VH-VL binders against Imidazole glycerol phosphate synthase subunit HisH (hisH). Designs and how they scored, part 33

Target 1, 225 residues: Imidazole glycerol phosphate synthase subunit HisH (hisH), of Colwellia psychrerythraea (q47xb5)
Amino acid sequence: MTSAKNVIVDTGCANLSSVKFAVERLGFEVTITDDITIIQQAEKVIFPGVGSAKHAMKNIKAKNLEAALQGLTQPVLGFCLGMQLMTESSTEGKKSSTEGNNDDNTSHIVPCLNLIPTNVEPLKAQGNRLPHMGWNTLTQVSNHPIFKGISEGDYFYFVHSFAAPISEYTIASCEYGSTFSAAIAKDNFIGCQFHPERSSALGSKIIQNFLELDSTELNQELVNL
Short names: E, the ipSAE of ESMFold2; O, the ipSAE of OpenDDE; V2, 0.75 times the mean of E and O plus 0.25 times the DockQ between their complexes.

## First folded at step 14 (VH-VL; framework fv_ofatumumab)

Design el12y (from B19 with light chain S28Y; at its last look DockQ between E and O 0.33; V2 from the best seeds 0.00; counts 0 for: pae E 2.4 > 2)
Fold by OpenDDE, look of step 14:
Structure el12y (fold): chain C 225 residues (1-225), chain A 122 residues (1-122), chain B 107 residues (1-107)
Amino acid sequence: as target 1 above (225 residues)
Amino acid sequence: EVQLVESGGGLVQPGRSLRLSCAASGFTFDDYAMHWVRQAPGKGLEWVSTISDNSGYIGYADSVKGRFTISRDNAKKSLYLQMNSLRAEDTALYYCAKGPYDWVFESYFDYWGQGTTVTVSS
Amino acid sequence: EIVLTQSPATLSLSPGERATLSCRASQYVYSYLAWYQQKPGQAPRLLIYDASNRATGIPARFSGSGSGTDFTLTISSLEPEDFAVYYCQQYDNWPYTFGQGTRLEIK
């Protein structure tokens, strides 16, 4: 099969059309695929996701993508759940208070791809409504290349009930009851908790920055939050 | 095969209560968000309520907010809709619907039950 | 709420013809748009999700296109069983909303 410069991984757990549209709107070509060979040969890989880590990991395994994803050496950008899946694990299943009965269900730990050595936990909203949905600002932004032209106070669109805590891998943070990682990075793997494809011009800038990244830039020491 | 079977519908007077149930089979119930959608006679579709355990989201249409309560029993693979203070405008066929995953966002309705009829009339 | 307007209200065609149904959103909904088919006395059936993806078991003659505010459901060659009511639905923002429907009837 023909190689693709930019690839969106089809895990079956994302609105791939929205992501594709966001990329194409910027003038880049992109291929949606679950073909391991095409993914491996891509110059850039976008790894979007929505839904539960449990479901997504099941699909990833069913598609035999797990080892392939773990072995990628080119730049990879995870969106929302995609970011979360890059971590070691995600603790899910905990109910949050929105409307109605707030009975807590049993939480479970979902092993993820273990690309970035952190763990996703229920977001400590401290009384704020869950899920965190809507526009929120980045409170700290590192000098990571994907954040070129992005500043603290800039708004991005979030939809999540779980979050990666602040760690050495945090390259941007956000506040929602507590401080959490709006973005994390390690080596060639980058993840954004927010949805760049839904974050207007600034989100598009993130995508553009990523697609224009020089691989050598990712090997540099990151100034972490 | 995914199956959703609604029950509990009936004829009630305004102000009364009714509890709908949806029995799910053919899939891992607790892995998916569940929804209620209704359709008044000869009318279109209206989202009523959504519940997602993973996301923690429970939502209601404004038209039913404060009167209806959605819940689920994963052990019984059942979805419920407690309807209080029923009004004539609540008259509809109520569908139980399955989301594509256990998450509230980007949730369309990939499977539907056949519905249970609720008629509110004096 | 996001209002979805479907057009035409009624579409009269014959088997074998091409059907084009429109759904317009009052605001930008990206690709968070689904299409459903409902036959008389039946529950809705998912046809298209994410604006352009066919659901499992849906014939290839059904296709969805569009993004943002304007969406189209196309049936390339109508079969007798395709005459039904079609609804679009957005799931970009709560409350989720449906179009008022397009009735596809046999000419």
Scores: ipSAE 0.638, ipTM 0.866, lowest interface PAE 1.2, mean pLDDT 92
Fold by ESMFold2, look of step 14:
Structure el12y (fold): chain C 225 residues (1-225), chain A 122 residues (1-122), chain B 107 residues (1-107)
Amino acid sequence: as target 1 above (225 residues)
Amino acid sequence: EVQLVESGGGLVQPGRSLRLSCAASGFTFDDYAMHWVRQAPGKGLEWVSTISDNSGYIGYADSVKGRFTISRDNAKKSLYLQMNSLRAEDTALYYCAKGPYDWVFESYFDYWGQGTTVTVSS
Amino acid sequence: EIVLTQSPATLSLSPGERATLSCRASQYVYSYLAWYQQKPGQAPRLLIYDASNRATGIPARFSGSGSGTDFTLTISSLEPEDFAVYYCQQYDNWPYTFGQGTRLEIK
C-alpha cells in the first residue's frame, strides 16, 4: 500500500464522492481513508462531514481516530460538519438541565475534537427559516491564505442549522438573521461552514488555495476578523 | 435485524385523507434519516418524502408538496406520512425506507418495509 | 429533476449468462447512484451503492461501475433467483429519482 499525498478522512459521512471529485477536478490525487498511518503521513488532510456532531464523534471514536486527528500538524481543512467537529463542543442535543443534587447543563452537549477554542450553537436565525440552505455571501473575509482571490460578497453554498459564533478564530463571516463564522482557523486547522465541493468556481478556489499551502503561509501573522 | 412495518393504508375517495405509520426496530432509529417511497400498480418506484434524524431537514416530491406531511416520533421509533387531498394518482404501495445516514442529502435506501397499500378511487 | 433512463427495458437471458444493465442520468451525479432488485410481491433490495460498492450480503456476481452520467450493473453469471426487475436511483439532488426499470427475464 503506498502513502497518499492528499487524504480525505473517511468519517462515514454522505458527501465523500463530491468532495473527492472536487479535489480530482483540480488535478490533485486524493485518497479516502480511515487508516491512521496514511492520514498522519499525508501532506494535506481534508476533513469532511455532514449530519450530526453526535454521530460523527461516535464514529471517530469507534475508529480510534480522535487522538490521531488531534495530533495532526499538517494543514487540515474541514467542510461543514468537519469545521464544527474542530470546535470544543456542539449544543445540537442541548436541553435544559433537570434540577436535582447537581446542576449539569452539559447533559446533551456533544464534545468535539477541541482543536479550535470556540463552540457550536443553534444558528440565531431571527425569524428566518432553518435550516439555512442555499447560496449566501461572505460579509467579512480575512487575509487567511485560503481566501486568496475571495472577497466580501462572494457566494458560497450553505446547509446547516448550527454555527460557531464570531470569535478571535473567525476568518470569514456570513449573515443569516445574525452574523456567524463562515470559516474559522487556528494553527494548521482550518474549517469552513459552507460546502466548497458544492460552491462552484469559488468553492474550487478555496480547495485549490488549501492544497497549495506551504508552511510559510501558515507561519505568517494572520489578521483574523 | 432491521425491521420496518407500515400500516394505515386503505381504500378512500378522492379528496380524503389517510395517515400512514411505520414502526421501526432493530436499529437506533434516532440516528437515521427516514423516507417514503411509493410504487403505483404495475409501475416503477417514486420517491415521496424524506426526514432527517431530528426532523430538521425535510423534503417532498413536487407531486405531493403541500398535501403530504412527513413526521417522526423518535420516542416511539415511528415514522408517519399524513396524506391530505388524496388523488387517484396517489394510488400506490407506500414503502417506509431507512437511509444509511442521519443526513437527508446524498441518500440511498438500505432497508425497506413491505409497504402498505393506498387506493384512491371514485 | 434528474431523469434516469435504463436500458434495455427488457433483457431475456438464460441462467449462466452475463447480464449488463445500463442507467443514464440526464445530469452529472458523480457516483451518487444505487441499484435495487425487486421481485414480484417483494420490497426492493439494495444491491449497489455509490455506483460500485456492494451492499452487505450481496453476492460477488453483482458489480456496479460508472460515474457521472453512465452507469452499469453487471451480473457475471446469472442464477435462477436473479430474474427480477432492476432499478437505478440517483441521490445527487432532490427530488431523488429512479429509472423506469429493466426487467431481467428467463429466455
Scores: ipSAE 0.484, ipTM 0.795, lowest interface PAE 2.4, mean pLDDT 89
ESMFold2 (binder alone), look of step 14: mean pLDDT 94; pTM 0.957

Design el21r (from B19 with light chain D50R; at its last look DockQ between E and O 0.04; V2 from the best seeds 0.00; counts 0 for: pae O 6.5 > 2, placed apart)
Fold by ESMFold2, look of step 14:
Structure el21r (fold): chain C 225 residues (1-225), chain A 122 residues (1-122), chain B 107 residues (1-107)
Amino acid sequence: as target 1 above (225 residues)
Amino acid sequence: EVQLVESGGGLVQPGRSLRLSCAASGFTFDDYAMHWVRQAPGKGLEWVSTISDNSGYIGYADSVKGRFTISRDNAKKSLYLQMNSLRAEDTALYYCAKGPYDWVFESYFDYWGQGTTVTVSS
Amino acid sequence: EIVLTQSPATLSLSPGERATLSCRASQSVYSYLAWYQQKPGQAPRLLIYRASNRATGIPARFSGSGSGTDFTLTISSLEPEDFAVYYCQQYDNWPYTFGQGTRLEIK
């Protein structure tokens, strides 16, 4: 019989190793797995992801993980694309600004896991370079338990061209041309747009806060930003 | 099968320009990041440049930054490297390489072309 | 820049023997380490990714291990086609870098 207290869902994405090491250097054991039973029996689930929602959803469906992830009741923390996959859909706009391209520049809608009722849209950078890549601050931070020891003005590492808009599910915000959700949450599902695994001591604090959550703390009413 | 075919190499004088091409087939080109890696005669491998599936993320080695430009045409399933202000130290066999993801970070190279030779000499 | 140092520079062995090749990184690359085989006149061929995962079509005699800074490629029983140059590559961060190579040659 195999079991694991903490798991990282193996979605086939590129950043699995750095996420695993980030957890381990805090002194926690963690297992990377796509085994549905092990994921469902875990006490904490980390849901990583980088790249496109299109590819990630294809992998999730090929591994038969969609229903299992949707049915999780324990705390789940998504990193970057993992957060975006928790939403209803991602609109991945197709822009071709080189090569004399006359292709249609419309959004491509990718249905996601539909765990948090919001949608991912192209980041409105308003003249700033895309992708949003590098260190940036949280402009508002709620009292959500994962933000214990985290304040407005703290730096985290971002690399993305799409974001969730501000909504009632926003638990932290960031500004890059426009204001977007740096983190979202509903019930047991929590997502961060930034990369905790690449965000130094404060990123480690987010991961530690998550792994130390008492599952009953997530039944508290969320505080508006 | 995955196939990558480079072309455009040759003998050129320092300060001149050259454009390399890589024709891709046997996979969905639009779904993957692409890379250039070079190997100088008798030397090891050196990463040159990387471009994401939609060209949204691009990286260059410091030795070529500002002189080389990576680009891709997904309709033509082709990867390009425009090399300006060529120097003798750019002499190498240039490989086109495919990454396993649409993501340019944390990328290894699962498929390689045969390479095209660039010689920069007076 | 992350420097990868391979050892030994040359390894002379006979078919049927076990080969052990080392790669040491100047800082942790976690498990973002790949191994390639390169024969004369050919492009590199991916053997191992994520330190220990065998690439598609690579025989079971190839295995990788290690994490952090120290990595090993093992060929459990050498076949004649295995005599080549082997490179490790880190992909933790840009610039991506390669080791200088280990030449595995027939004794």
Scores: ipSAE 0.422, ipTM 0.756, lowest interface PAE 2.8, mean pLDDT 89
Fold by OpenDDE, look of step 14:
Structure el21r (fold): chain C 225 residues (1-225), chain A 122 residues (1-122), chain B 107 residues (1-107)
Amino acid sequence: as target 1 above (225 residues)
Amino acid sequence: EVQLVESGGGLVQPGRSLRLSCAASGFTFDDYAMHWVRQAPGKGLEWVSTISDNSGYIGYADSVKGRFTISRDNAKKSLYLQMNSLRAEDTALYYCAKGPYDWVFESYFDYWGQGTTVTVSS
Amino acid sequence: EIVLTQSPATLSLSPGERATLSCRASQSVYSYLAWYQQKPGQAPRLLIYRASNRATGIPARFSGSGSGTDFTLTISSLEPEDFAVYYCQQYDNWPYTFGQGTRLEIK
């Protein structure tokens, strides 16, 4: 395979074709691949994830992608579980996202890629039904470049039972029983908890913003929430 | 009225090629994703392929990847399926189907043709 | 791929009775599920899309419900023309997949 401008990382996740379509609909070319060289040479990398962090990390390691992903210097955008995998760790337990399987009722900490120094924890739903599934609004939105044209109160599609808490890396927030990070960013790594590929025109706008992102913008001091 | 008419089916030997066609009418052809779905004799339905113009997205079932090629001619309002290296398990009634949009995320099959029969046998 | 399992395989009922058909997905497909009716010698016909939306021209006696992994097609009062094979189909992810079908036959 030849070098690709835009790449979707194939970690064995199921919804890769959907992500590909979302990108191509915008008029961009994109390649799905688990080839380390192609990923490393890409201008933009989309990092989707489905299922449990445990299974995803297992697949990443099996494909020998861990070090490669950690060493990427171009912009990377994680979707849903992909965002979570960018963190230091994810605590999984009784509840999981609808994208994964509930294998056991015991909580365990899954080491992730440690690209963004935060941790994913069970979502404190405060009695609300888990998983958090469906359309919900961003309650706060930073001036991060991926959120150009995005405003507080805008709806995005969520499917998750775990979440990153509010931290210095939060660039957007959402409410579901408690406040959690709808998106996080550090350096060249960006993650969205929601599914941009399933979030209508606004989701497409986020994807477009990312694909058109000037890498120099990520080197600037970010204004967080 | 939406109408889809398949053609090109027939009896072929394994390893041979066949090209199916679907003539569409009653709607703006280029505004919709188009699909092939097949049904083996006495069996259920199996998605085969999808093509969308706006996205340029093309999808195939694993069972036909590398052997089948979906294409369309919007001027002729026609959908095609080039089938190469045919196998016995490809024997089926092949339906042309219309999606509700030129968007695969919402691509169920709202209209179907009557199908064309493909039989692969030695 | 996402596996859809329909139950029961065969359902024997009389006209006027209520029919309940199940479709279960191996993983969540959100609401991206469709139901089709197929009569002998005919192409499938769309009944329900997005789990609960009735297609144009479909009688009110047909209804769909469910989300995630569990879906149900209900026919409130069976008409003679309703005896057919019914398929569910997910379009959440590639490849699109169908259930194996439920045959609704006259008792």
Scores: ipSAE 0.016, ipTM 0.545, lowest interface PAE 6.5, mean pLDDT 90
ESMFold2 (binder alone), look of step 14: mean pLDDT 94; pTM 0.955

Design el21y (from B19 with light chain D50Y; at its last look DockQ between E and O 0.35; V2 from the best seeds 0.00; counts 0 for: pae E 4.2 > 2)
Fold by ESMFold2, look of step 14:
Structure el21y (fold): chain C 225 residues (1-225), chain A 122 residues (1-122), chain B 107 residues (1-107)
Amino acid sequence: as target 1 above (225 residues)
Amino acid sequence: EVQLVESGGGLVQPGRSLRLSCAASGFTFDDYAMHWVRQAPGKGLEWVSTISDNSGYIGYADSVKGRFTISRDNAKKSLYLQMNSLRAEDTALYYCAKGPYDWVFESYFDYWGQGTTVTVSS
Amino acid sequence: EIVLTQSPATLSLSPGERATLSCRASQSVYSYLAWYQQKPGQAPRLLIYYASNRATGIPARFSGSGSGTDFTLTISSLEPEDFAVYYCQQYDNWPYTFGQGTRLEIK
């Protein structure tokens, strides 16, 4: 009855509005929704996110979205936390602490959507300031279709203190003290650590490339880094 | 209804310390980033510090780095500001503020307390 | 740091008139700009976020516009309760910064 070609999953995250406007500026229609049927029937799914993995996974479960997201077969693109939620787990979460003292820096592993077999760990910044915040270059870029018109040395906007390590799922890399996955992909699931919605013309190119994907393009053999 | 109630202000001499508290109610405290913003007498607003829901991300204004420490106790629904080595320039009304998300970046402040006054004078 | 310059410093108008308040950023903050109202002896109150979105409970006479470096708060028809100080705030980068304020006074 009601359908939408392009969907942004409403997990209640801070960057929903900026992602919507970034898509609309390119001339595409997009719907923000948490309706499982609308999400499952969409041709393209954008999975944005910022903030903690714990809070995002709590919202996903409260909205009954976990199984629906895990079952998606159409192209899905995650931004920043959205990429991290595609992994098996993140160390970003934290249990409630007694007293809330700063001296209690306990970390906790948060199970995520388990779509891409890797994990999210603290970024090894090697003396650089955390968070990694600002413009930085991609150090390696695969031939994945979302990178059409994108090259090594191109600038994207990053803001994160956690990252996925280099793995067979890495489709782009970046260096900030150490090398980490700037983007990962497996099958129909694609994630970027950077923020395409804040990355100017090249970020818009990533979004455009994703929205213009034909299903046959994801059947090509991916080149991993 | 969201309520933020600051306490712990007072008159202190330069070089001394104070600890501000903010008691939160009317929302799920551990789902939101929290902030301190101050306003010197007759002046505008100055952001002081920010802390994420799980304390994993913390930011400070340059004017207070190394002297002030923000913290939170999610079990007590409380935000704190430890202010050491106070200067006359720290004299202000200190507001506790709630962010709209758990995220400390790209944050505006949707709810504010009424503030607690800190006066630093010889 | 990103400096926000508000103009005018003081605006004297009568109820029923249109108010136009300006905020200029020293570098692009995209649309990460908020507006606040502060009455004497009170905490600031959020009016606008993301340059143009009204916060909950804010009447339709308040509107925000602009992007990049130039932003405007418009109050289409002033009510007596609107005479206050107005601040803009950028939230593109740390440190978060506020403009110096525009005092909207009744003539």
Scores: ipSAE 0.229, ipTM 0.688, lowest interface PAE 4.2, mean pLDDT 88
Fold by OpenDDE, look of step 14:
Structure el21y (fold): chain C 225 residues (1-225), chain A 122 residues (1-122), chain B 107 residues (1-107)
Amino acid sequence: as target 1 above (225 residues)
Amino acid sequence: EVQLVESGGGLVQPGRSLRLSCAASGFTFDDYAMHWVRQAPGKGLEWVSTISDNSGYIGYADSVKGRFTISRDNAKKSLYLQMNSLRAEDTALYYCAKGPYDWVFESYFDYWGQGTTVTVSS
Amino acid sequence: EIVLTQSPATLSLSPGERATLSCRASQSVYSYLAWYQQKPGQAPRLLIYYASNRATGIPARFSGSGSGTDFTLTISSLEPEDFAVYYCQQYDNWPYTFGQGTRLEIK
């Protein structure tokens, strides 16, 4: 088995091709793998995800990736659901119907990887249509290294019905009926709720910033929201 | 084994209503988004509607918006399509399809039923 | 809506030959593209998802490639059972849309 500098984790629940292409367009090499050893040895780990936390966690466990992911010490960047999976838990199942009359208050708390001590909850859209889909602006941006060259008011692409609330781990925020964490970070773990791979040049900039991160930068005191 | 079985199709006059059902088995029904896709005779495929409990999304094609209603009963592992104000152009084989996740976006159709035929004719 | 255009409309080949089917999107769909096979009187069957991933149980002779607006389904060596209609489908944006299909027929 050969070591890879950059790895995209194959959880079985992500558009890996889009992420790979986004990375490669920047001139970086990247390996898609669910091999624990390769993931552990990588300099940088991208952790994408789509779908439900329940499904993703099931796949992660089936692939025996849970402990490995939790033990990673190199920089890890979660995309969308990937970010959510980094939290303690995600509450799913609440409906916000669009174009239909299906009302169900059934929810499920899905234990996640517990890398960042926050919880994902249904997005309080305050009458706005769910899911939050499309381009939206960051309302606050911290000085976290991944946001080099990124400013408040910059647009990113969102697709989600759940969100992490504002917390000490928030490094960027967004407004959609309520304020939520557009990105969170703790130690070597970073997550973006938006899709950098779909966020044009600015999204690419975030990916680039991450792939060029010096590990020492992650230990700096950050100005959180 | 994943199995989707559609029912409720038939011959109806324009303006009438019909309710389609899809009985699901072989998987945890409530863990997946469900879809309706139709195919007119000798034609291609057309997405009709999608429902996802987790995402909270319910969507319709413009061609059926305001006339069709998608719903599901997770306890019964059933998907439904209430079709009102039916038109001749609604004539098609209606497929029940399963998504790969309980998330509507970025969802393809990994399993299909055999379909139920709806014919709208005067 | 995103329009998917498949080409050719009909492809006539013999068993053992290589088949190349094209799907073009009116705008970028990234890799959110699926391919389906439909045989007469049967429901569609998923072949490829995310442009290049083979679905479970799909033979290795089927492969998908492409990103953005141009996608290709390749069957390296046609088997008799491969003669069918093939559809591409984008799931990048609503409404989800299908190509008009390519009919792969036996020469």
Scores: ipSAE 0.558, ipTM 0.845, lowest interface PAE 1.6, mean pLDDT 92
ESMFold2 (binder alone), look of step 14: mean pLDDT 93; pTM 0.950

